# Designs tried in a protein design chat: VHH binders against StAR-related lipid transfer protein 6 (STARD6). Part 3

Target 1, 220 residues: StAR-related lipid transfer protein 6 (STARD6), of Homo sapiens (Human) (p59095)
Amino acid sequence: MDFKAIAQQTAQEVLGYNRDTSGWKVVKTSKKITVSSKASRKFHGNLYRVEGIIPESPAKLSDFLYQTGDRITWDKSLQVYNMVHRIDSDTFICHTITQSFAVGSISPRDFIDLVYIKRYEGNMNIISSKSVDFPEYPPSSNYIRGYNHPCGFVCSPMEENPAYSKLVMFVQTEMRGKLSPSIIEKTMPSNLVNFILNAKDGIKAHRTPSRRGFHHNSHS

## First folded at step 1 (VHH)

Design b04 (framework vhh_7pa5_2)
Fold by ESMFold2-Fast, scan of step 1:
Structure b04 (fold): chain B 220 residues (1-220), chain A 126 residues (1-126)
Amino acid sequence: as target 1 above (220 residues)
Amino acid sequence: QVQLVESGGGMVQPGGSLRLSCAASGFTFDDYAMSWVRRAPGKGPEWVSTISGSGGSTSYADSVKGRFTISRDNAKNTLYLQMNSLKPEDTALYYCATSDYEYVEGSSTYDLFDYWGQGTQVTVSS
């Protein structure tokens, strides 16, 4: 029960981030993807906001992002993605291990995250997540245990073309360990752009072969 | 006060092997990632390899992958570098190094490591 309450509260916080238009500073734009940041209220670091257009409906996009079986095939930031406990059809706990990133500057971390999908009116779907304590997966000596403060994906219809989605991703990750003072700030924006590009490629690759010739390049 | 003392260097022919050691003192060894950094004659420092405090993760420069193995013995406060299939281009002064921060691969080594040993010389000659 406590996990469901945490999941619902986390979704509420992510919805709040999406509604907040103040204080965002653009830190990177690339390939029609915009990365903005502001100081986190949860830790000494940043809350990132990443925006892009995906040529799939919000329902298809959110189902793709929530689904676990194909995650590591398209998410190049991860070497392991395992659902370790299912609470209900919309809520689960996963164990992830990252690749090293930023040209090896940040070593692999593991995370234990509570993941929840909530469907709202207006074809808006939010997949929110937050690190939690799960006794079956305590911190180990093999990896630095990172911590995700409330984070997630907001999938909504593109204003002029509802067959396309506006994807807003929020990232609020405490990498922990001993890192150079500015390495996350310098490297995270490019990593977040690449995540969205990999998601775009991944969802397109999930189409049947008969549809692969119908791609539009105007949103790349 | 952090002290790092390297040993095990020497002269070897191409294709040979050497094992370097670094004796660490003055800090809690198993809390720190440890690195090997080398400096060839007339060149700047080049990062070689890093091992996490627990020994659970390792990383290597592309020039040494498959030939060098980094390891540590936390009970003895000692870092090792096993060097196999040595090449003339491996000739350098090899330093044991650590930082209060995690190493940043591909960046300037002078800006990233706070503590360095005195170095041990490795010479590979035909």
Scores: ipSAE 0.000, ipTM 0.135, lowest interface PAE 17.2, mean pLDDT 83

Design b05 (framework vhh_7pa5_2)
Fold by ESMFold2-Fast, scan of step 1:
Structure b05 (fold): chain B 220 residues (1-220), chain A 125 residues (1-125)
Amino acid sequence: as target 1 above (220 residues)
Amino acid sequence: QVQLVESGGGMVQPGGSLRLSCAASGFTFSDYAMSWVRRAPGKGPEWVSTISGSGGSTSYADSVKGRFTISRDNAKNTLYLQMNSLKPEDTALYYCAKDLTPEEYFGSDYGMDVWGQGTQVTVSS
């Protein structure tokens, strides 16, 4: 399997989502985070777009989101995040298991995802992801195997202050199993807002205190 | 106006426990990360612990990790620090501090402001 070619194609598809200004419907605004959706072309469900401002540079934000060792400490939607295969320094396959959500209405799912970070000019970085078939990790009876269609993060400089980032997250998850799309549509927007808030909290918690014992951020 | 009022300090023997509280007013408490900072006699301020606005994320100085627990009650606008296995080296004035940057960004920098008067913790026999 040519995972590198799949990763490159997935990154191009996510870049396409970011460039597409048409058909987005705002479904939730909370804590200056905007969630929009449109019908997915990949499955019977939605492609979500989540926007927020993170007061951290695009390079630091994208490195934080790509790193795997601390993922479970800040990403409260997951109970497991394991890198199971590294293809190169910017590409890997991970196995994830979600927490239950929607007040227990949606049980945990597992995913096998190909993850790739690509750095573009203008300080824009894209971390793209897509579920793949990986023979070493077939579907099991322990969890319903979910499927992530092309998804990821676009980290770019904030126009008004380029030391800060505009973060755009795309989510296109097929949960599978016996679920009504309406349950997902009603619960997903709040879940996505919470994801961004947890990421923002997580990156703040990793700041090094100054010699004076306070958390400080220097613009770089 | 932002007000932070610390309480719960006192005198305790080594190995003892204390719980500090910080009552916050004048801002939307749940929008800000909160920290505990301490100043030992004759020394500069030392950061102790931080908790996110949602309470979902916490961090600790190596000197207190495993012994102290930071928590918050957003319905009561109150920050807590549970201090266990106290050592003489924990003797300090403890301050409640608010982050300069709200969870919702609006042209602010990351950093901490100290508004409280502090609460004294003394660990001795």
Scores: ipSAE 0.000, ipTM 0.089, lowest interface PAE 20.7, mean pLDDT 82

Design b06 (framework vhh_7pa5_2)
Fold by ESMFold2-Fast, scan of step 1:
Structure b06 (fold): chain B 220 residues (1-220), chain A 125 residues (1-125)
Amino acid sequence: as target 1 above (220 residues)
Amino acid sequence: QVQLVESGGGMVQPGGSLRLSCAASGFTFDEYAMSWVRRAPGKGPEWVSTISGSGGSTSYADSVKGRFTISRDNAKNTLYLQMNSLKPEDTALYYCAKSPDYLEWGYSPDYFDYWGQGTQVTVSS
């Protein structure tokens, strides 16, 4: 499979979501984070858009979100996050396993995702991801295999204060299995708010340079 | 300010019963999922049970299913854990914990916003 071509196409699709102003319905506002949704064109469910301000530059924020080694220390929605295949400095495949959700009503899922970081003019960086078939990691009996349609993070300078970032997160996830769509629609907005709050708390721990006077370089 | 105060612990023999209570204040109680978490001697924290804000949904750790019942009284801002058929393995400090947001519950001990001070349960023969 041409993973690089898929990654580049996924980044273009996420860029398209970020530019699309039509059809968004605000479904939750909490702690200065806004969650909006619209019907997905990829499956019978929603595309979510989550917006917040992070008090860190776009370069530092995108590096923090792209790096893999510390992901589970701050991302409390996950119990496992492993890079299973590196394609190049900007592109890898990861295996993730989620925590249970909604008072245990949504059991853990695993995902195999292609992850790609692309840097644009104006200090805008997009980390996009999409589930892919990877023969080395087939579905197992341990978890229901979920599927992420194009998802990602758009990190750009905040207007009025370019030392801060505007973060926009897109989520377009099929949880699969025997779930009512209504339980997902009811619980997802709060879960997405919590993700951004955990990212804000996590990046505070990384504001101090870790090695040789520089912040973490997540290109590894 | 959020406060969680547990009570009802004590010493019982195997097969006995205890009812734990958690008095909550400082937040809109009926809009948050609540959990019980325990820490046994020499072990890390273990999630025991969760109840949704409305009380309409509950979940339990496999080790306590069929023996423990979680409930809440939203008019009294109080969370309960009815513990039946207690075993020595249930000996632990039991904590009340608040989920970090509306409609969500913490699914790991490391995820909860606030923990109470705990109440000791000792099951011995």
Scores: ipSAE 0.000, ipTM 0.115, lowest interface PAE 18.3, mean pLDDT 82

Design b07 (framework vhh_7pa5_2)
Fold by ESMFold2-Fast, scan of step 1:
Structure b07 (fold): chain B 220 residues (1-220), chain A 125 residues (1-125)
Amino acid sequence: as target 1 above (220 residues)
Amino acid sequence: QVQLVESGGGMVQPGGSLRLSCAASGFTFSSYAMSWVRRAPGKGPEWVSTISGSGGSTSYADSVKGRFTISRDNAKNTLYLQMNSLKPEDTALYYCAKGTPSDYSEYLFGYFDLWGQGTQVTVSS
């Protein structure tokens, strides 16, 4: 399987989503985070767009989101996040297992995703992902295998304050199983808001405060 | 590799009986509830019955109570559905499912994590 070609194509599709300003319906606003959706062209479900401001540079934010070692410490939607194959410095395959949600109505899913980071001019970085077939990790009896159509994070400088990032997250997840689309539509927006809030808290906790000789600041 | 293989369907007249079987492999059968779900042509899936992993508890859709009996043989990794007093309305493709399914009309807050290939039941005079 040509994983690098798939990764590059997925990044291009996510860039296309970010450039498309039409047809988005706002479905939730909370804590300065906006969730919008439109019908997916990949499956019978939605493409979600989540927008928020993160008080860290695009480079630091994208590196934080791309790294794997601390993922489950801040991403509370996951119980497992393992890099199972490294293709190059910018590309890997991960195995992910979600927590249950919607008061246990949606059981944990596992995913095998190809993850790729691409850096663009203007300090814009895109981390894109898409489920792939990886023969070493076939579907198991333990979890419903979900499928991520192109998903990603777009990290760019905030116009008004370039030291901060505008984060746009695209989610296009097929949970599979025999769930009503309405349960996904009811629960997904809140889960996506919580993801951004957890990322904001996680990057703040991960960042070491600047030290200048004998001057120290509290920022908790 | 989880596999479910249904069998035992066929054509019967109203009032007749059929016994469906589901052969399961690739998981610890006795640790999971098992269900039967059916789908008539042009209609959504309808949950029929569920049995606990131990076989100690069963539940049925109102449309089949008193006529259908779900059972399992954990030593043989096999699920059964005994269908008595069959009606034309029972005509459907019947699926074996791992876990507790949703009632698609009223209870959409469940999950199916495996459906078999199905077995066709036709009730007609």
Scores: ipSAE 0.000, ipTM 0.077, lowest interface PAE 23.0, mean pLDDT 81

Design b08 (framework vhh_7pa5_2)
Fold by ESMFold2-Fast, scan of step 1:
Structure b08 (fold): chain B 220 residues (1-220), chain A 125 residues (1-125)
Amino acid sequence: as target 1 above (220 residues)
Amino acid sequence: QVQLVESGGGMVQPGGSLRLSCAASGFTFSDYYMSWVRRAPGKGPEWVSTISGSGGSTSYADSVKGRFTISRDNAKNTLYLQMNSLKPEDTALYYCATGSSYDEPWYLSDAFDIWGQGTQVTVSS
């Protein structure tokens, strides 16, 4: 298995999604977050595009999203997020277990994902991910093994306010099991809105050590 | 080695002009938004101006609009700040930095990744 080649190809596909302006249907707008979808070319389901503004630089945002230690503290859709193998400084394999969602209608899934961060011109960073086969973590009877087709985060500066980031998230997840497509289409947009809101809250909490500033501009 | 080196500061009378330079090395300069940030004696850092990697977009703090001009020469890996109509209030150590910020100076250190060591500007009569 050439994980590095797979990671690079996945990043290219996510870059392609970000450049594609055609065929997107807006399915939800809430709290200044826009969720759009179109039919996936990888499976019988949707590719989702989620856009929002994060009040943090692209470098800080991408580092926050790429790091693993704090993931479950802010990402309320997950109960487990563990890096199980590091390939190099920008590439790793993680094991993820989701919470149940849709009022218990969708039981927890586990995923084995190859994660890669690539930095581009113009302070644009892409964190891409895709499910892979990893012999140390085969499917178990405890969870339905889901499959992530190419997914990713695109972090870029806002041109009108370059201190802030435009975050575009692509989600292309095959939940598997016995689910109707309508349950996913009905519930996924709200779940994706909540992800961006949780990330925004989480990154603010994460910067506390550098932002403590208890004496900043204050007389002793 | 990633490095930013500021120069061009000095002492000037009110109403005078100075041009600051920042020489960048060790990274692909044209890929980065670049900013000028200043710190006055006894004050926290204040964002001054930002320029996009291509040079096509610029922004300025309200305190310097119409007086300062940010520019860059990507062939020379150099960032500039032309300062006109200088006021005593402009007295500060001026830094160049990678990245961008123009609305929330309270998180300047979190908005920028690489900082130079600064060049001192003193406006006095």
Scores: ipSAE 0.000, ipTM 0.110, lowest interface PAE 18.5, mean pLDDT 82

Design b09 (framework vhh_7pa5_2)
Fold by ESMFold2-Fast, scan of step 1:
Structure b09 (fold): chain B 220 residues (1-220), chain A 124 residues (1-124)
Amino acid sequence: as target 1 above (220 residues)
Amino acid sequence: QVQLVESGGGMVQPGGSLRLSCAASGFTFSDYAMSWVRRAPGKGPEWVSTISGSGDSTSYADSVKGRFTISRDNAKNTLYLQMNSLKPEDTALYYCAKVGEYSSDWYETPFDYWGQGTQVTVSS
């Protein structure tokens, strides 16, 4: 597989999502975070767009989101986030295992994702990801293997205050397995709001060199 | 049946080095990712590092990047942690942990088995 070509194409698709102003339906607004959706053109489900403001520069935010070591410390939706293959300084493959959600109605999924960071003009950085086939990590009986169609984070300067970032997150996840589509539609917006809140809290904690408490990889 | 036994802990001065080992038995070692997790006195557990089943990929907590190296020998069912440039804040009980099968309880840790731990003390 030409993983670098796939990564570059995925970043272009996410850039396209960020430019698309048509057909978005607001499905949730909470704590100054807006979740919108529209029908995916990749599968029978939704493409979600999540917008929020993070009080850190785009460079610091994108570096925080791209690095892997602290991911499960702040990302409460994950129980495992492991880089399984490094392609170059901007590109890697990770193995991810989610927590259950919707009060146990959606069991944990694992994913094998190609992750790529690309820096653009105007201090905009995109971290894009997409599920790929990786022979060392085939689907197993332990978890239902989910599939991420193009997903990503767009980190750009907030227009009113360029020291802060506008974060736009795109989520296009096929959970697979035997699920009612209405369960995902009902529960996903709240999970996406919580992701942004956890990222905001995580980057704030990471910024403080003398941390007052411990953070560990298990979820509480 | 699953057993994880840590060794290699001890007392060392700041700037020193230690190598921890974990002998695993009771499961197919190469099929599972393995982690090191530490608990400092009076504190909760802090994840340190994880290595994939094949050994081809590793991840580290920011506090230890560039100083610690995780590795494994699948022929010997042994996990290692090479600890360099040790600091007083690295003082903790270090646990070998097996990455396990997930349950539907989302408050569960990703680790299904832990060793008894090995004590690392860094003081001048």
Scores: ipSAE 0.000, ipTM 0.111, lowest interface PAE 18.6, mean pLDDT 83

Design b10 (framework vhh_7pa5_2)
Fold by ESMFold2-Fast, scan of step 1:
Structure b10 (fold): chain B 220 residues (1-220), chain A 125 residues (1-125)
Amino acid sequence: as target 1 above (220 residues)
Amino acid sequence: QVQLVESGGGMVQPGGSLRLSCAASGFTFSSYGMSWVRRAPGKGPEWVSTISGSGGSTSYADSVKGRFTISRDNAKNTLYLQMNSLKPEDTALYYCATEYSDYDLYGEPSYFDYWGQGTQVTVSS
């Protein structure tokens, strides 16, 4: 399997989603976060677009989102996030296990995702991901194996205040299993809003001189 | 009224240093994070550096790390940017700005941006 080629192609698809302004239907607005959707071209379901402002630079935000060690402390949708294989400094494979959703109506799923960060001109960084087959982590009886079509985070400077980031998140997930199609459409927008709120809280909580890997001069 | 006034810019040779200041008034300065943002001729705004309200946390753009230092004096309501080892590509109009606040006591987002009038930095000859 040529993982690097898949990663590059996935990043290009996410860049395409970010440039596409047509066909988006707003399905939820809450706390200055906007969730939009359109029919996926990859499966019988939706591609979601989530937009919000994060009060950190694009470089710091993208590093925070790409970093694996702290993911489950701030991402309340996950119970497991492990890097299982590193391809290079910008590319790895992770194994994730979700929390149950919809008051237990959607049981935990596991995913094997190829994750890639690409830095573009103008302080725009894209972290893209897509499920892949990885022989060392086959589907098991413990969890329904979900599938992520191209997903990603686009971190760019906020137009009128470039000290802040505009975060656009794309989610294109098959939960699989025996689910009512309507339950995903009913529950997903709120979960996506909560992801952005948890990311805001998470990055704020990690803004301390004592954080591991944080290079800082104390002023007071 | 909320007011931000930048000063300290000027012309300097490559390798030189400048210290920028931003005098803030009309709001509780220590409660807000502050940033420096620059606009080079013919380009859009570029974020340079941020400091938390207490001064306990700082962040820098990759292009200025190791050369610039952001600091603040909350007793004087003043933000600073110490710029060392200046390069021609640092030539820009420099602005100070306030950061987005977290949710207020009532659960509403507290968000405002104030940009000063800017101070010109020119690195040449």
Scores: ipSAE 0.000, ipTM 0.107, lowest interface PAE 21.0, mean pLDDT 82

Design b11 (framework vhh_7pa5_2)
Fold by ESMFold2-Fast, scan of step 1:
Structure b11 (fold): chain B 220 residues (1-220), chain A 126 residues (1-126)
Amino acid sequence: as target 1 above (220 residues)
Amino acid sequence: QVQLVESGGGMVQPGGSLRLSCAASGFTFSDYAMSWVRRAPGKGPEWVSTISGSGGSTSYADSVKGRFTISRDNAKNTLYLQMNSLKPEDTALYYCAKSTDSPEDYFKYLTGMDVWGQGTQVTVSS
């Protein structure tokens, strides 16, 4: 399997979603975060678009979202986030296990995702991901294996203040199992708002210990 | 040349406590999330708990919440699992696992494939 080619193609699809202005329906607005959806072309479900402003530069934000060691510290939707294979400096495969959510109505799922960060002109960075078939990591009996169709984060400078980032998140998740579509539609928008709020709090907390050592950048 | 060495297992009565340790070497310990995984005789591997690289975030399987506490000492390159209120169903071989760029190491713990190390045995007699 050519994982690098899949990663590059997935990044192009996410870029395409970000450029597409048509067919989006706003389903939730909360705390200056907007969640929109439209029918997925990949499965019987929705492609979600989540927009918010993060008071950090696009480079810092994208590096924070791409790093793996402290993912579960800020991402409260996950129990487990482990890199299981590094392809190169910007591409890896991870194994994730979700928390149960919707008051226990949706049990934990696991995912095997290919993750790729690509830096574009204009200080735009895209972290894209997609579930892959990884023969050395088949579904286990412990969890229903979910499937992420192309998903990702688009981090770009805020137009009014380029020191801040506009974050757009795309989510296109097939939870599988015997879930009704209505439970996903009812619960997903709030879950996505909480994700952005947790990321915003997490990057702020990550900033606090940056007073380390001789490379303290507040000196000029 | 990653090496993980588990210790601290033993035999206890129901309601007892044990503290497991995992000594890590061959990598920058603080850069990686660490997990405990267990396997009871005749059963597949069960994820138990995970701690972030900094130690700032932890998560637990529902079967152990409120009874087990995962922690780490990054200065000593050591992972811990404090197990309280032990039950007979906690009887298992316990393994520590690193986030890895080698899928076979993590896969061995989660999918029931042979494990590289022997782990540490916890037996709760009833």
Scores: ipSAE 0.000, ipTM 0.267, lowest interface PAE 15.3, mean pLDDT 82

Design b12 (framework vhh_7pa5_2)
Fold by ESMFold2-Fast, scan of step 1:
Structure b12 (fold): chain B 220 residues (1-220), chain A 125 residues (1-125)
Amino acid sequence: as target 1 above (220 residues)
Amino acid sequence: QVQLVESGGGMVQPGGSLRLSCAASGFTFSSYWMSWVRRAPGKGPEWVSTISGSGGSTSYADSVKGRFTISRDNAKNTLYLQMNSLKPEDTALYYCATGDSPYELYEQYGYFDYWGQGTQVTVSS
């Protein structure tokens, strides 16, 4: 199995999703974030498209989303995010465990994902991911193993202000286990909005880290 | 879209052997964990065996350990189950399914995404 070839093919699929303007149905709009969906061609479920504006450049945004060390600090949907194998500077395999959501109706899932960042002309960067088989991390009885079909982040300059980014996120996830599709359809849009809001807050905190302001006395 | 077609079942005497096949289409076979699940007359489904997408990891139900071997040929999009030392208790309809954890640890029809038509195995004297 060639992980680099899979990663490159996954990036091409995500680029294809970003170029496809047909068939999207808006399912939620909140806080200037729009969630749209259409039927997945990969499984019996949805491909979600989430878009919003981030007041940071595409380079800073994509680097923030790609880095692993601070992921669980800002990504409140995860309880674990570990890079378990690095293939090269742009490609790695991670193990993730989700929080429960939908008021506890959906239990935590774990995932083994191949993650790849590719930089394109026009300051567009795509971070794509897809679940893969990785023998060192087989399924366990502790969590239902979920499966991510091609997912990703597309970071590009905002047309009206190129110092800001347009972020488009694609999510195409099989949660597996015994779940009604209606539970996913009802709860996923709000979870995706919250993801973008948490990313906005996280990158702002990273840009202007907390410090003792001039209104506080020095420690001596 | 996704299609799984099982074959290779039949009637055999106790102590005999059979090899089941599952032909997969409509998805990237090598990316999916695959399982064999069986259903005996009047009983619920029982997970039999699982194999990783690469074939590097396998697991088996205690009832079949040492007798059954799961394998796959990713070039042919085919899953196999070699069944040796068959017992009357192995009589069941055998299904190929997509999924990556022991079925017995999860709800019956929720974990495995796709099921095939099944192939009948009958072990009798």
Scores: ipSAE 0.000, ipTM 0.105, lowest interface PAE 19.8, mean pLDDT 82

Design b13 (framework vhh_7pa5_2)
Fold by ESMFold2-Fast, scan of step 1:
Structure b13 (fold): chain B 220 residues (1-220), chain A 129 residues (1-129)
Amino acid sequence: as target 1 above (220 residues)
Amino acid sequence: QVQLVESGGGMVQPGGSLRLSCAASGFTFSDYAMSWVRRAPGKGPEWVSTISGSGGSTSYADSVKGRFTISRDNAKNTLYLQMNSLKPEDTALYYCARETPSYYDFWSGYSEGYGMDVWGQGTQVTVSS
């Protein structure tokens, strides 16, 4: 299996999602985070698009999201996040196990994902991921094996203040098992909002403290 | 490290002019809106003026509008305040400040206007006859 070719193709699909303005329906807006969805072309379910502003540069944000060592400390949706195989400096395979969600109604799933970071012109970075078959980590009886169709983070400069990042997250997850799509549609938007809020809190914990601030109104 | 260093203050008589400068280092200057804030003896801080990162947008407090002009030179990492027709009421310590748009600032809980996260040490302006 050519993992590098799969990674590059997945990044191109995520770039395509980011460029496509058609068919998105806003399903939740909370704390200045917008969640939109449309029908997936990969499975019987949704492609979700989540937008928010993060007060860190695109380089710092993308490095934070790509790093594996502290993922579990800020990503409250996961029990386990392990890099199990490194292909190169920008590409690896990880094994993840989710927490139960929907107040225990959806049991933990495990995933085997190929993760790739690609840096583009204009200070845009894409971290893309997709489930793959990896013979060293077959499905087990301990967890239902979920499947991530192309997912990713698009980190780019905020147009009015390039020191801040516009973060767009794409989620296209097949939870498998005996779950109706309606359970996912009801619970996923809030879970995605919480993911962004947890990422904001996590990256803030790693920044150098600024001098005391002063707040005022401006009529620019 | 991130630093802002003001200069150009001094003593001037009413109706006079001064030009303040602020030298910035340790960050990408053109990515940030910059402000001038002043503090008169016995009073709290008063916002004076703001300029966008590109220099394309400026705003001024009503008390200085028409008399003061904010500008920047991104190639030199320098912020300026040209002060004309100075009045005794303009006597204050003037600070250069790096701003973040609070409209998008989720860290402070302030949802509108601007916040300031880095301040200089200040430069004294005294207007006296």
Scores: ipSAE 0.000, ipTM 0.093, lowest interface PAE 20.9, mean pLDDT 81

